VH-VL binders against Uncharacterized protein B0228.1. Designs and how they scored, part 5

Target 1, 207 residues: Uncharacterized protein B0228.1, of Caenorhabditis elegans (q09220)
Amino acid sequence: AVVTPSIENHKMENASVTISKVPISHRPRGFTAGSDSKKLAVQRFKLLISDFLSDAQLSKSIDVAAVGMHKGKSMDDILDDVYTRLRRTLSTKQISELAKAQKGLVEDLDEKSAKLVKARVKRMIVYSFDPAAEQIHKYATRPSMAFALIAETINERFVGSVKDLIRDVLTPKEYDIFRKHYHPHIFKLDNIGNNTEAVRTTTHETF

## First folded at step 10 (VH-VL; framework fv_masavibart)

Design s4 (from C2 with heavy chain D54E)
Fold by ESMFold2-Fast, scan of step 10:
Structure s4 (fold): chain C 207 residues (1-207), chain A 121 residues (1-121), chain B 110 residues (1-110)
Amino acid sequence: as target 1 above (207 residues)
Amino acid sequence: QVQLVESGGGVVQPGRSLRLSCAASGFTFSKYWMYWVRQAPGKGLEWVAVIRYEGSNKYYADSVKGRFTISRDNSKNTLYLQMNSLRTEDTAVYYCARGSEYYRSDAFDIWGQGTLVTVSS
Amino acid sequence: QSALTQPASVSGSPGQSITISCTGTSSDVGGYNRVSWYQQHPGKAPKLMIYEVSKRPSGVSNRFSGSKSGNTASLTISGLQSEDEADYYCSSYTEYSTLVFGGGTKLTVL
């Protein structure tokens, strides 16, 4: 009987707490080993959305670098596919709350900015279902920053440009996990429901 | 009061076209995925088509793909189904039904009264 | 033809309980908690009775309950009343993101 709080309150104008303002050296409260993986993924996503609403300018600067190609599909098509797949792991109420939060983020944005925000939300959902994120989340006091660094490193185009930031932002334990799971390889998830991932080998020796 | 009202049904010959309308009231129509579901006389329910809340994404049952087109006008709170190349097998009561806000639903909480389409020579 | 299997008919007496089954596969009923049940009286539109296997919309009597075991979902109606006489349809999402209905069950209150 674990109650999962609604993300309907995660609007930019109503953001109340920013965990990205907390030093990385402190563990997030309320995260324990042994919780259901679905509940942990939802909790990770809620924290990422809360941080994003508080640090929109930082998120925008990173998203400018990391917009991917969609092979003829719009971002809305991709998000619809993501929400459809999430019914395998989340309740209708949780999916509705995620969709409402995503819609709320883009109401007052121009088309280009809305596209970038939608792309970031899609990556937040994908990251939240990554098993490695459970280990990082245990130690992150700034999940939004940890997500930004890790998610952006899966974009081959910008791996080198964020390398120095990884060491400066991550805790020693987060860096150890990053080194083992993400560097030197880039992991890309193809399907959230199955957590199918594609691994690329990099030859960027100076990164 | 939340309501859906279908119109446009009638008797039509095979190969002809017909356009159905569904007028929505009592809720924010532009936020909801909308569905068309049909029922042949004395038979069960069959999903026909669905449209995303702003009208961009559309999906169809294989039996109507390429012949039917779903559309909506959010400024008029109206859902449409354009039915081309009609076959006798398309004879049914057509219902419009409300999905969920912003995501694709698996349940329909609001249904219209239905409009009868009869395809015969 | 419908993808989900329901009995064509069930019957009961006033005050009794009946159960209607809805059988699919692991790629629909068995794979997801996304089963809905609809009640349809002659000449009327369907009414949502159960969603997400066991949840009731506001205004639906607690005499109606839903459950699922493996690839089979069940609708149970307790304390049968004459007004319950209707056709009942189950539905489920599939692995392919399509929506399928059962063939329908005619409930007769004797």
Scores: ipSAE 0.000, ipTM 0.496, lowest interface PAE 10.9, mean pLDDT 68

Design s41 (from C5 with heavy chain N57D)
Fold by ESMFold2-Fast, scan of step 10:
Structure s41 (fold): chain C 207 residues (1-207), chain A 121 residues (1-121), chain B 110 residues (1-110)
Amino acid sequence: as target 1 above (207 residues)
Amino acid sequence: QVQLVESGGGVVQPGRSLRLSCAASGFTFSKYWMYWVRQAPGKGLEWVAVIWYDGSDKYYADSVKGRFTISRDNSKNTLYLQMNSLRTEDTAVYYCAKGSEYKRSDAFDIWGQGTLVTVSS
Amino acid sequence: QSALTQPASVSGSPGQSITISCTGTSSDVGGYNRVSWYQQHPGKAPKLMIYEVSKRPSGVSNRFSGSKSGNTASLTISGLQSEDEADYYCSSYTEYSTLVFGGGTKLTVL
């Protein structure tokens, strides 16, 4: 079932929510040099892939992506480099659980939603290394850019809704454009936070 | 037209070395992962090695690791397989194959016709 | 030995459907959507028929379809024709960033 647009109690009036309710680690921002930039990238990647990797595996994956970025590789090449390195360092059990979880995250979605989820993964890696991350709001009117914000809020400990976070980072005019063109698919993916949390709990196993 | 042509096969004695070449034409060679796959006479296919589009990473089957080296020269559109410490069980037709995308798809959409390597005592 | 298990042979009559199985483990076939199928006629190089479990390359007949359930991938050929008589191989990506092939299945069109 879908909620009709004419339900007045769901209007955007009174939807002023500040980003201060979102944990700092989940907020879009630029990088500081050296180890601080790497630590931020690790935290963002950790949020995206359910914290199932060791700090060493995350750190190595981030380094591989950073090297590819510096060499001017395409986003697809960078993702392939990261995934290839991750597969080499993962145990049989981790690979099996991740493959199962990945199928669950994508297979149950329609094709359009699955494409948006993939775009989110690409954007999270890009934003981890993009010195212009402060400009993320400029891209929030496009689905692929908006999903970077959604990825950063995937956690049951996030205190605000994804919709409220988007309102906080966009101007009223930008949010109106976002709402008009991208709203239906963005909010369908809000429950992927629950699926990501499930992946984390099922893949976070000591061996 | 897209084409891969292998060369360098022949008859060699165990313990010796041989170098195979694969000449690529009709596509942008530097964009694609490249593979070597072999087939012993009357037997099935066995993957041997892969090299990334820029040569920055390589992977090998356990049966050849430490003995074979895959390399490429993107300026010459040529893939190579250096085979050292050859064994009789390395006797096979060796195929050069192109990945379907420059990212790792692990599917071979274009194959060469193969070159026979016979390792006999 | 091959890493993936295929039946040594399968047979069918023209117009029928046949299915070839390819069984691995959760570390290869079951763990990734990276299963490919190849057709090989005697004396010729293999030809890609299916990739990523179920996708067909341009120019491959829609009579060929692929699927996967758990650790077993399947190639199905409908409307069997005499020119389909060949050896068929499956392949899969593995957890070690390597590739493995099945032992091959000889299809005989009776």
Scores: ipSAE 0.000, ipTM 0.437, lowest interface PAE 18.4, mean pLDDT 66

Design s42 (from C5 with heavy chain W33Y)
Fold by ESMFold2-Fast, scan of step 10:
Structure s42 (fold): chain C 207 residues (1-207), chain A 121 residues (1-121), chain B 110 residues (1-110)
Amino acid sequence: as target 1 above (207 residues)
Amino acid sequence: QVQLVESGGGVVQPGRSLRLSCAASGFTFSKYYMYWVRQAPGKGLEWVAVIWYDGSNKYYADSVKGRFTISRDNSKNTLYLQMNSLRTEDTAVYYCAKGSEYKRSDAFDIWGQGTLVTVSS
Amino acid sequence: QSALTQPASVSGSPGQSITISCTGTSSDVGGYNRVSWYQQHPGKAPKLMIYEVSKRPSGVSNRFSGSKSGNTASLTISGLQSEDEADYYCSSYTEYSTLVFGGGTKLTVL
């Protein structure tokens, strides 16, 4: 009873807004409509999932993405393919570990605050596995973009509108607790140079 | 200065157990995948087991699955292989090996000298 | 016997080039860019010569090169020298997150 059906099923629904229609004031710092924003999204997506996948599973998914790029597929199509494949490779155990991190976040709070934080952190976990969740639905039409936007909000070096969207869902106290207890345990978005799996493709590696 | 040193090999009877150790020095042990690879006398290399840098995931060759257990102690910079229900076919030089990249392995860049395990009645 | 197929032996004279093949399936060599090659002299531990199909570690001669086409990886040694006489093994990751080795190739420098 630790995981929700939406996390286990990874069911996605169509969103109605592309990233290009997101107001500039609501875009993460350094996030633009174009190849640079797509490269950043790929990098952050890979970093987010690197700790959940075996070397072989990550390499296979990266190779598929790199081959697609070489064959002239759009970056968004490649990212969607990679995201969909990798979501399907997450084990029930890995999903359960993510849900346990949510439980740990609320243990030291009074009952009223714990219930509010639990509901909002559960929504955050759902956003990671169901890009059709409410906040993301307004700003992304593709699973890869929704996942990248969620990843960006958790990065401590990131300053921008998507972090503010998450903050709007949580109170300042809840957001501070979320950053301190949830982010360091599950997501290592700041350790780019220390994880070659998260930042490279096996067919298009440089240097 | 970067080195791996295996120990614990010897002559044992079939059905017995043996524990191998691999002492690591000269690198940040806790950041690398570690492996056991064996080689029977006059034969080729056979991968045995892998353990992730933090000990969270382990994989085994089908020939040893259920009998061998790989483990590590990052505070002591030591890798272990617990070998149970030994068979004559397990006779080999056992090498420990380090993954070539930080928190990731595509290859083994550092190998120990090996320790001989002889399973004989 | 071995999961990956290598020729049992190959030979060449000093200054020549030789190539050793390593054939697997789409679930190992063909599925990933994670093929490595090891050199082993008699009585010694193996030494990494090539990783990720074509990359050389620091200290490995540029006479050694790797490539892959479909399900077959190849190690090429140019300017063959007497010190190159050794056994050579390929290895690859598999879709099961395991590793497999080839049977090995004995290189003789005539």
Scores: ipSAE 0.000, ipTM 0.428, lowest interface PAE 20.1, mean pLDDT 65

Design s43 (from C5 with light chain N33K R34Y)
Fold by ESMFold2-Fast, scan of step 10:
Order: sequence, then structure tokens, then C-alpha cells
Structure s43 (fold): chain C 207 residues (1-207), chain A 121 residues (1-121), chain B 110 residues (1-110)
Amino acid sequence: as target 1 above (207 residues)
Amino acid sequence: QVQLVESGGGVVQPGRSLRLSCAASGFTFSKYWMYWVRQAPGKGLEWVAVIWYDGSNKYYADSVKGRFTISRDNSKNTLYLQMNSLRTEDTAVYYCAKGSEYKRSDAFDIWGQGTLVTVSS
Amino acid sequence: QSALTQPASVSGSPGQSITISCTGTSSDVGGYKYVSWYQQHPGKAPKLMIYEVSKRPSGVSNRFSGSKSGNTASLTISGLQSEDEADYYCSSYTEYSTLVFGGGTKLTVL
């Protein structure tokens, strides 16, 4: 839905679209609570929110989603459960920082646009631990969709390591293309929040 | 025949403590978030506190934070509110209320009758 | 936070339709789908009339409907009846994972 005008539209053939386009080392495995894929899911979630959140808080949020998937809940309900759990485990300072980040992501947007932005962020969290989900395969296997998601995330004052997020979503070839043509956009990210130690950026680092 | 019954209200002096109880019946208490909501005489509703279905998370209104403690005993189907350092502005009818959906809902589909707490000087 | 803004009173005649507004910010009413409405008769506990903006609990008349546009939620009561005379409160989830109520609206059926 929302995309940056400065990002090229890349084409993929539908018949060859598979999760196999994602690097093996970055592929989520079939998810169960406590699996090795949970470590990657926690790492990816930190890139979306903040690495100052405890591993326990992030793990509990992911466990809530896994339980919802096992119970057959709708995607919308699962994502609501995850966000509700995360917010309720936070300290007063963490709540304040998250509130500032959320205001930044949706400020000056109408309700419909804000909903789409929030839905994309939620889908990235889900992607991190369930490779079988239909929505996950779309982002893992289509470079144009991956670029659109990354561009939208960057333009919404993303906090975290954009470099690591890009690596998790793109194949090595797609990453090389993104690095060469869109690198300047990565280093234009705004820092959001009061805890500078928790903010992960790619400024002054090589790809 | 889902119901919530509050008890423990009464008249207390400022600075003292009071403990409210809420007995639940007719539903699986351990599956729902529980709430306390109060209403001062002739005034509107004010949310006081929430506790998750398993007791793992608790949140409070700023006006009561540090003074009130919400707790639950799932084996007894009972919700509690421990009120310390009471102030005259805490005078209200206190309602316990059940979340309308399993786990995440912030709407209250079942309310108790309420119990009156009067903090007098 | 500050309470949600509702009109202090509203009135109507039997058979008429009335609407009660509930205005907040993008951090509560505007940002989340967790807006609920409660009816309270004198001396009684509140009753849930609408949850998640527009959903109606079993047993609540279809004369009651809810909607939301931007930062304002609305409760509409059609075919107004004498028993609808009560205080009405809106409530919303906030970005701080807390709840906030509106100031309440007294509905008078004339």
C-alpha cells in the first residue's frame, strides 16, 4: 500500500516466488515455543522496536503469538494480542519511549493510513517466527514488496538496525542491489526516543 | 448465571486501609482479565486497576498508583483490591468488572453490584 | 490522562433518533479499536451496550449502534424509548495500556 516514490519498482516472476529467495542463515524455521527460530525472531523484533527491551519481554510477546496461532486465531487477533502483551510488560520509562515512537510513526496520518502502517509492522513481527504464514511468504520472496516495506519503515522514522532488517528480508543479490542504490536512505533515519544507548543505527558503519 | 459480588466496603478514616473482595461465579474466572472501576457519589466512572488472567501483569490509574494493589486467587475465583493510605477523594462505589473477551478485551461485559467505600474525617 | 469529552446532556422524544459523541485523541479513541459504551440507570451498575467501536453484545437492542470517525466515536440510539433514559459513558484503551472514561452524558426522554 504505502511506498516511497524514490524507490524503484522491482519485478519478480510469480511462478518462482518462494521463501528460498531468503538467505538460509536468515530463514525462519517452523516455529514452536522454545525452538531455535525464536532467537532469530527476538533479534528481528528488536530491530523494529528497541534492543533495550529485555529478552524476557520480547520472548513473552512472541510466545503469545505462537499460542494464538496454535489456537487458530485470526491474524488480526494474534497481532493485537502481541501488542497488548508487550505494552503491559513495560516500565514507565519504556512506555513513554514506545508512546513517542508510535506517535512518530503515525503522526499526521489519517486513521486508515495509520492502520495500514501498524499492520505492516505487526506482519514483520509475525514473519520473524512463522515461515508458513501466507503473508510471510510474500515479504520473503518478492524483492519489490520487500523494498516497499523497507522504504515505508525508513520513512516512518524507524528505530533500530535497518542493516540487519534488510539482511533478514532480502537475498544476498537483492541486498547488494539495495545497498548500492538505496544506501543513502538508510543513513537518513531519525533517532526516536530518549535512550540513545538503545537506538541502533547504521550511521558510520559499512554494509 | 454469570455474576460478580463485591464485599468489604465501609466507613474508614483518612490514612487507614481497606480490602475489597469480588467473588466470581458462572464463568471460567482464570481465563479473563479483571478490573476495578469506581464512581464517586454523583460523579462519573473512573477506571482504577486491571489484572491479567494469570496475575502476571497489573496496571493502575495514576491517582491510586503506589497506594492500591490489585490481586486475584484463581483457585477461589476471587478478585481483591487492597487500598492503603486512603484519602477523602477515594470515597466512591467500587465495582469489579470482567473483561468481555478472553485475554485482550478492554470492555466490561459483567459488572458487580458495587460496594460503597466512604473515607470520612 | 484527561477524560474523553462527551456532551453533558442530550434529549429526545419517543421514536426519535439521538447521537452522543465521545472525543479523544490519536492516542486513545483515534488510535485503537477498543471503544466501548455503557448505560447506567440511577442506583444501578453500568451495562455494556457497545464494544470494539461498533459491536453489540447479545441481548442489546439493535436500536443501539456505534461508529467512529477520526478521534470521535458516536453512540446512536434509534426509535428512542422511555427506558433509554439513563447516563451514557464511553471508554477507550490508550497508548499507555490504560483505560479512560468519558465524563458521561445524561439522556432525557421527554
Scores: ipSAE 0.000, ipTM 0.426, lowest interface PAE 20.0, mean pLDDT 65

Design s44 (from C5 with heavy chain W52H)
Fold by ESMFold2-Fast, scan of step 10:
Structure s44 (fold): chain C 207 residues (1-207), chain A 121 residues (1-121), chain B 110 residues (1-110)
Amino acid sequence: as target 1 above (207 residues)
Amino acid sequence: QVQLVESGGGVVQPGRSLRLSCAASGFTFSKYWMYWVRQAPGKGLEWVAVIHYDGSNKYYADSVKGRFTISRDNSKNTLYLQMNSLRTEDTAVYYCAKGSEYKRSDAFDIWGQGTLVTVSS
Amino acid sequence: QSALTQPASVSGSPGQSITISCTGTSSDVGGYNRVSWYQQHPGKAPKLMIYEVSKRPSGVSNRFSGSKSGNTASLTISGLQSEDEADYYCSSYTEYSTLVFGGGTKLTVL
């Protein structure tokens, strides 16, 4: 009697989480559907902002007056200040607001970069609320398996490939089902290696 | 009924190699993750390595990575540990252990009796 | 040193309850529900007592129970018996897909 799943007709940014058949051992500590967990939200937000700052072109589009409010600081210092400040105040509502604000974050980017950033931000927010977003449910016989893997990949620092993680958490039968529906994408993961940021980025793009 | 029997332990000089074997019986060996765990004399337990039920994924403790190789032969119901470049700190009783579930549980419901490996000059 | 922290020893009298702690970090005990507990009598292989934080294998007495709060897992033994005297080890999965053990706790039944 951990959680009773709720079904809501919301837009993707407010999608309900499906936790129906995920074993407790496959859920990251403190991760809950629609959770107001500040720690989880802050970690996911930091990952998102770190991705923006790792790309010099993306960093230019971050409104330092709106985000950091610290003139004269480097982008790394502003990121740290934003992370520190949000650590005490970030809520589910504020994560939702981030989805709306993303349009402003990419105004100065070229078309291709803007699309990538918007997609990444939207997936990150959707997977914070519903890792079993409609696309996953369409392909998986047991969407709860995909939920556990995505939640663990996003929430925890991971050294290894997502393919290895998938094999570790699934029974032989479950892995056969997962592989059948995700085979084209799983092979793509062979090229990621042990880079944690690459693993998380690929997970966002693949699932 | 369900049992694991280790063999291949002995006394060996530093820098040399040993291969340990673990014979499994009483369960469907090819469906379970298999583990090696060691225990130095008078000391605690230390996980050494794990292998996926089909042999495709392998993970090692940092202390043995690059020196030890875990492998399995599902047709013979046998698990192996190839130990190269042995050091005195590798001296321990080595246990073969079975995962408790088909998925990776990292819980060992069946253990062998252990085989002693002594690395000394 | 061991990766997980356990007290070196704990003691109790027959019929009492004792608790053994196992403290890690958010990258192992705190990050996953994959904590196991093992009992080891002198000269014997370890025996699985608890897995996935709180589950008991078939054949393990319900006097043994497991729990977890934050980064600390606990093994509780109620109705303590002389045959419970042994070394107890905790273990956990880690974010690196590896496993770590605690240093072990010697339980003495007085």
Scores: ipSAE 0.000, ipTM 0.451, lowest interface PAE 12.5, mean pLDDT 66

Design s5 (from C2 with light chain E52D)
Fold by ESMFold2-Fast, scan of step 10:
Structure s5 (fold): chain C 207 residues (1-207), chain A 121 residues (1-121), chain B 110 residues (1-110)
Amino acid sequence: as target 1 above (207 residues)
Amino acid sequence: QVQLVESGGGVVQPGRSLRLSCAASGFTFSKYWMYWVRQAPGKGLEWVAVIRYDGSNKYYADSVKGRFTISRDNSKNTLYLQMNSLRTEDTAVYYCARGSEYYRSDAFDIWGQGTLVTVSS
Amino acid sequence: QSALTQPASVSGSPGQSITISCTGTSSDVGGYNRVSWYQQHPGKAPKLMIYDVSKRPSGVSNRFSGSKSGNTASLTISGLQSEDEADYYCSSYTEYSTLVFGGGTKLTVL
């Protein structure tokens, strides 16, 4: 089934394990453990997130795109509007490089897995606007490939930068809608430092 | 007419505190990102701090982080810079500057006249 | 703080063209289209001349133009006039959501 980002009115708990703890049958090819492999994976994941920021004309104006967010719009419509505006802040060369590298990151995944990873990254970015808010996944018993892949490869500083860029392109009305309808922090991120592994804890049901 | 007017500068001893104000007029202050930029006598420009139009996001230069606090009162159309633990190296003309409406462009189309802060015995 | 690199001075004669460079890294000038240029006359507040790499605010002469190649942004002033004599500063957004200025360039019109 299609997982919706509508997980309102719940406290968030940390949830995941590293990619090495994902069942072999679900592990993407090319994501093997090792210091060189980890550096490449982190860099490729930064480029994957930028896939959501590409394929838009660069703004040559300091104007904010006039995109209304009505109470009747779906979360997908709101996200597409926000990413369209955000893509205007990137350089033409950066957009091209990011689009090329994104293809490499997901090439080892089947179409369903690639789509799930992209959807998880998109949701994680949206649900990271407010560090104080909490979200809980009901019945998340074991970390999926998407959880493990995100946990191992996304640098917390990079995610913070992307969250700030998204917030910086929202109007007051749009920001209010995001804060009230969606809770940030669907995922908890740990820093991926020099030779330091990102770690997540398994999600527990709190009911 | 769009204007920014700074006040609060003066001579203070090292280790003391000072609060700068910037009064905005002629535009809808609550829609704009606002900045503090300083310039030491005979030196170049240095960005100090920025605040989002609604006050929710704030960013600081490493040299002032933990000592300075930027804030705003949209009901009074006023921007503030609280400067604590002042050092002689903080001696500069402090400018209030206006960014863009809603979008963070980091381009300053309107500047105040500046207010001089001298940190000395 | 790491400042963007600008030449300390540049000079030209009336009617000539000059270019001022502003060099950073892929985490600032090279990574974003958020480069601005400011003109400052002695004793005055700076004036915005260029924003978003190449755009001119209303009221700025078309003799001023901006561009960027890789990690280097450039301000070009054509048809130099005596009133162009001033200090020029570049600035850029960074990947850390901070802002950095160049060291400044003194333009002398001889």
Scores: ipSAE 0.000, ipTM 0.455, lowest interface PAE 15.3, mean pLDDT 65

Design s51 (from C2 with heavy chain R104Q D106Y)
Fold by ESMFold2-Fast, scan of step 10:
Structure s51 (fold): chain C 207 residues (1-207), chain A 121 residues (1-121), chain B 110 residues (1-110)
Amino acid sequence: as target 1 above (207 residues)
Amino acid sequence: QVQLVESGGGVVQPGRSLRLSCAASGFTFSKYWMYWVRQAPGKGLEWVAVIRYDGSNKYYADSVKGRFTISRDNSKNTLYLQMNSLRTEDTAVYYCARGSEYYQSYAFDIWGQGTLVTVSS
Amino acid sequence: QSALTQPASVSGSPGQSITISCTGTSSDVGGYNRVSWYQQHPGKAPKLMIYEVSKRPSGVSNRFSGSKSGNTASLTISGLQSEDEADYYCSSYTEYSTLVFGGGTKLTVL
């Protein structure tokens, strides 16, 4: 084999979504892939997150990013691959620290770069703890479906545009699965009476 | 000039059917979600139905589901509402409305002037 | 009865400010940033004044502003003018991808 075992071991065979596959009409306004200004922000982010990730998580993140760079993926695709790999392995403390990292990353950045970094950090944090994201990714045949669910969870509440996107692209079977596993009313009800763990254990899937 | 013009309203007996049309002009009809909204005399607004820009997805208010069918013909820039099994409570001015260019906003930025449907014996 | 609650009427004098409330639940107004406001003069079709809680379409005066707190959205009209006298309706997206309207508020400019 010409390819080293480490590169093969970090092949992104289980990557669930790349931003380039989301239709332009369904992307958030102002979200553009591949700009050079984002590269600087990503490098600063890597430095910052190294303080909050375990050595294993950091090592895996670097390996995933290196494979993506070697394959010529855009920075947006590389970040999606990194956070897909990390999802649900982050502790509550790590999620909190990564949310704080958002404030540091946007300091001294121009407005365009700040918007892209804010969107990316929110997307990463949400994706890592949302069990519904695993359910839709498992059954969705289109990358835009996983992206729609990630966008939905960035907000404290459901947003109509995400539901429209989901209904616009999902089959009836896929929509039924989404509706059953991500209903805000059910999520809130499960947290009443000190059952704060209910939301985090709603799926049987573990990557 | 962007315009929506409704037609097909009239007086009909309960249980009968009626087909409304909405002719669009001044914009690329095939790129917009289209809506039907009604208003009973002296009453407020009620959403009736919506159709995706390509005609594939349709949603209805519970009060009309199973009786009304929304459709569109993008080659003729025309939106339709087929109303079956009409009831006296369906009496209203029916407005054709264009979804805002921000389709995710669920806002209606262009409205027709409406067509009156009276269901009475 | 309408799904969203608005006062039946509100009044103000020229140059003053008034606020119209629109109260729903966590499944509509409280759950989504998809509240719109429409102005309707007698015998005319409604006109979009505010969308997505607080955004104004091109051509709508900055005297009109929207906001939301919890399950209640508000439309504020500053510098009242006689032409503002109309019926005002709020609308909201719901958890089932449907739309609901308020009962409407008649604004009288004294």
Scores: ipSAE 0.000, ipTM 0.429, lowest interface PAE 17.7, mean pLDDT 66

Design s53 (from C2 with heavy chain Y59H)
Fold by ESMFold2-Fast, scan of step 10:
Structure s53 (fold): chain C 207 residues (1-207), chain A 121 residues (1-121), chain B 110 residues (1-110)
Amino acid sequence: as target 1 above (207 residues)
Amino acid sequence: QVQLVESGGGVVQPGRSLRLSCAASGFTFSKYWMYWVRQAPGKGLEWVAVIRYDGSNKHYADSVKGRFTISRDNSKNTLYLQMNSLRTEDTAVYYCARGSEYYRSDAFDIWGQGTLVTVSS
Amino acid sequence: QSALTQPASVSGSPGQSITISCTGTSSDVGGYNRVSWYQQHPGKAPKLMIYEVSKRPSGVSNRFSGSKSGNTASLTISGLQSEDEADYYCSSYTEYSTLVFGGGTKLTVL
């Protein structure tokens, strides 16, 4: 047999372990119930996840997250596990709603908590564009390489919404690095200076 | 033709080390999750370790954690298992096994023939 | 001790159907649709028969079928043949991102 045997691995796992059953001592240290600001960030992140996932995907995401929490993984590692598992691509409507939700999620948070929430939203965006999200994990230590890979996978229907989300989620320095590798159809040439100014005056200004 | 061939097994005293190799051919090795599974003489199967296609993620059975290290060289199409601080209960035939392309399926469609490791008391 | 419980042996006559059970907990078999079944003949490496509870790889006879109810997965072999005589192992993903096997079942065709 010259052809490799095919195994279909598109079926999502259905776990019965839930976040509510995981001991607090096994939960991610970045988001704990013992800190008022962190507690608020966890509640807002949970709402963000529930708003943008179907009931079936939410159930599976909770189970995957519970496993990670039980093993003492960081919130970033848990989020990577969840989105790798789901392999979802966000619709234009969901991207628009996520940008609006992102703004509301950080409005009342201190600088440190806002930074954590923005990092989680960044992970959601990253995993939404790459159907082989596992490949992005190797660039976790080099965000500029991850964003270059995302730019290569963005299709025409996301161009406008993705540009706006990238501008709102990235720091001015991160945006400058991404802009160095940008596609002309994602960022208009005449908007390079304007986009830099916009990043400085939006959610990144107080960060 | 898709094949996995293990080597490096032998007889060793407790506390010593062995390195197992698994040579892959007939497929794009760099795309697949790879596993080590062992079987003690006359006993059942026991999962040992898994490694992601790019070598970035690794997981181990509790019985070997801290003693065994899984690694791979995609340029040589070879999977490795470094076994340190060997114990008599590590005596087994060691199989390498192929998972799925890019995705962790935990289903092994291709197995090697196995290599015997004997840790004498 | 094995993490997943299988009967040590099962027997049947040619043409019969037999079922092998694999019982775990809600943290493995019951929690995930990642149950696989392997067939092993003496002196040979195992062969994948079923994956993701009920799916068959290319080249595996449709006499082999898999299912799951609660914490118990089952492998059913219909139209039993002498070449089906082998050891059968189940495996499952766990909540700890590890993998566990059952103790194995020796199938005898009488």
Scores: ipSAE 0.000, ipTM 0.442, lowest interface PAE 17.7, mean pLDDT 67

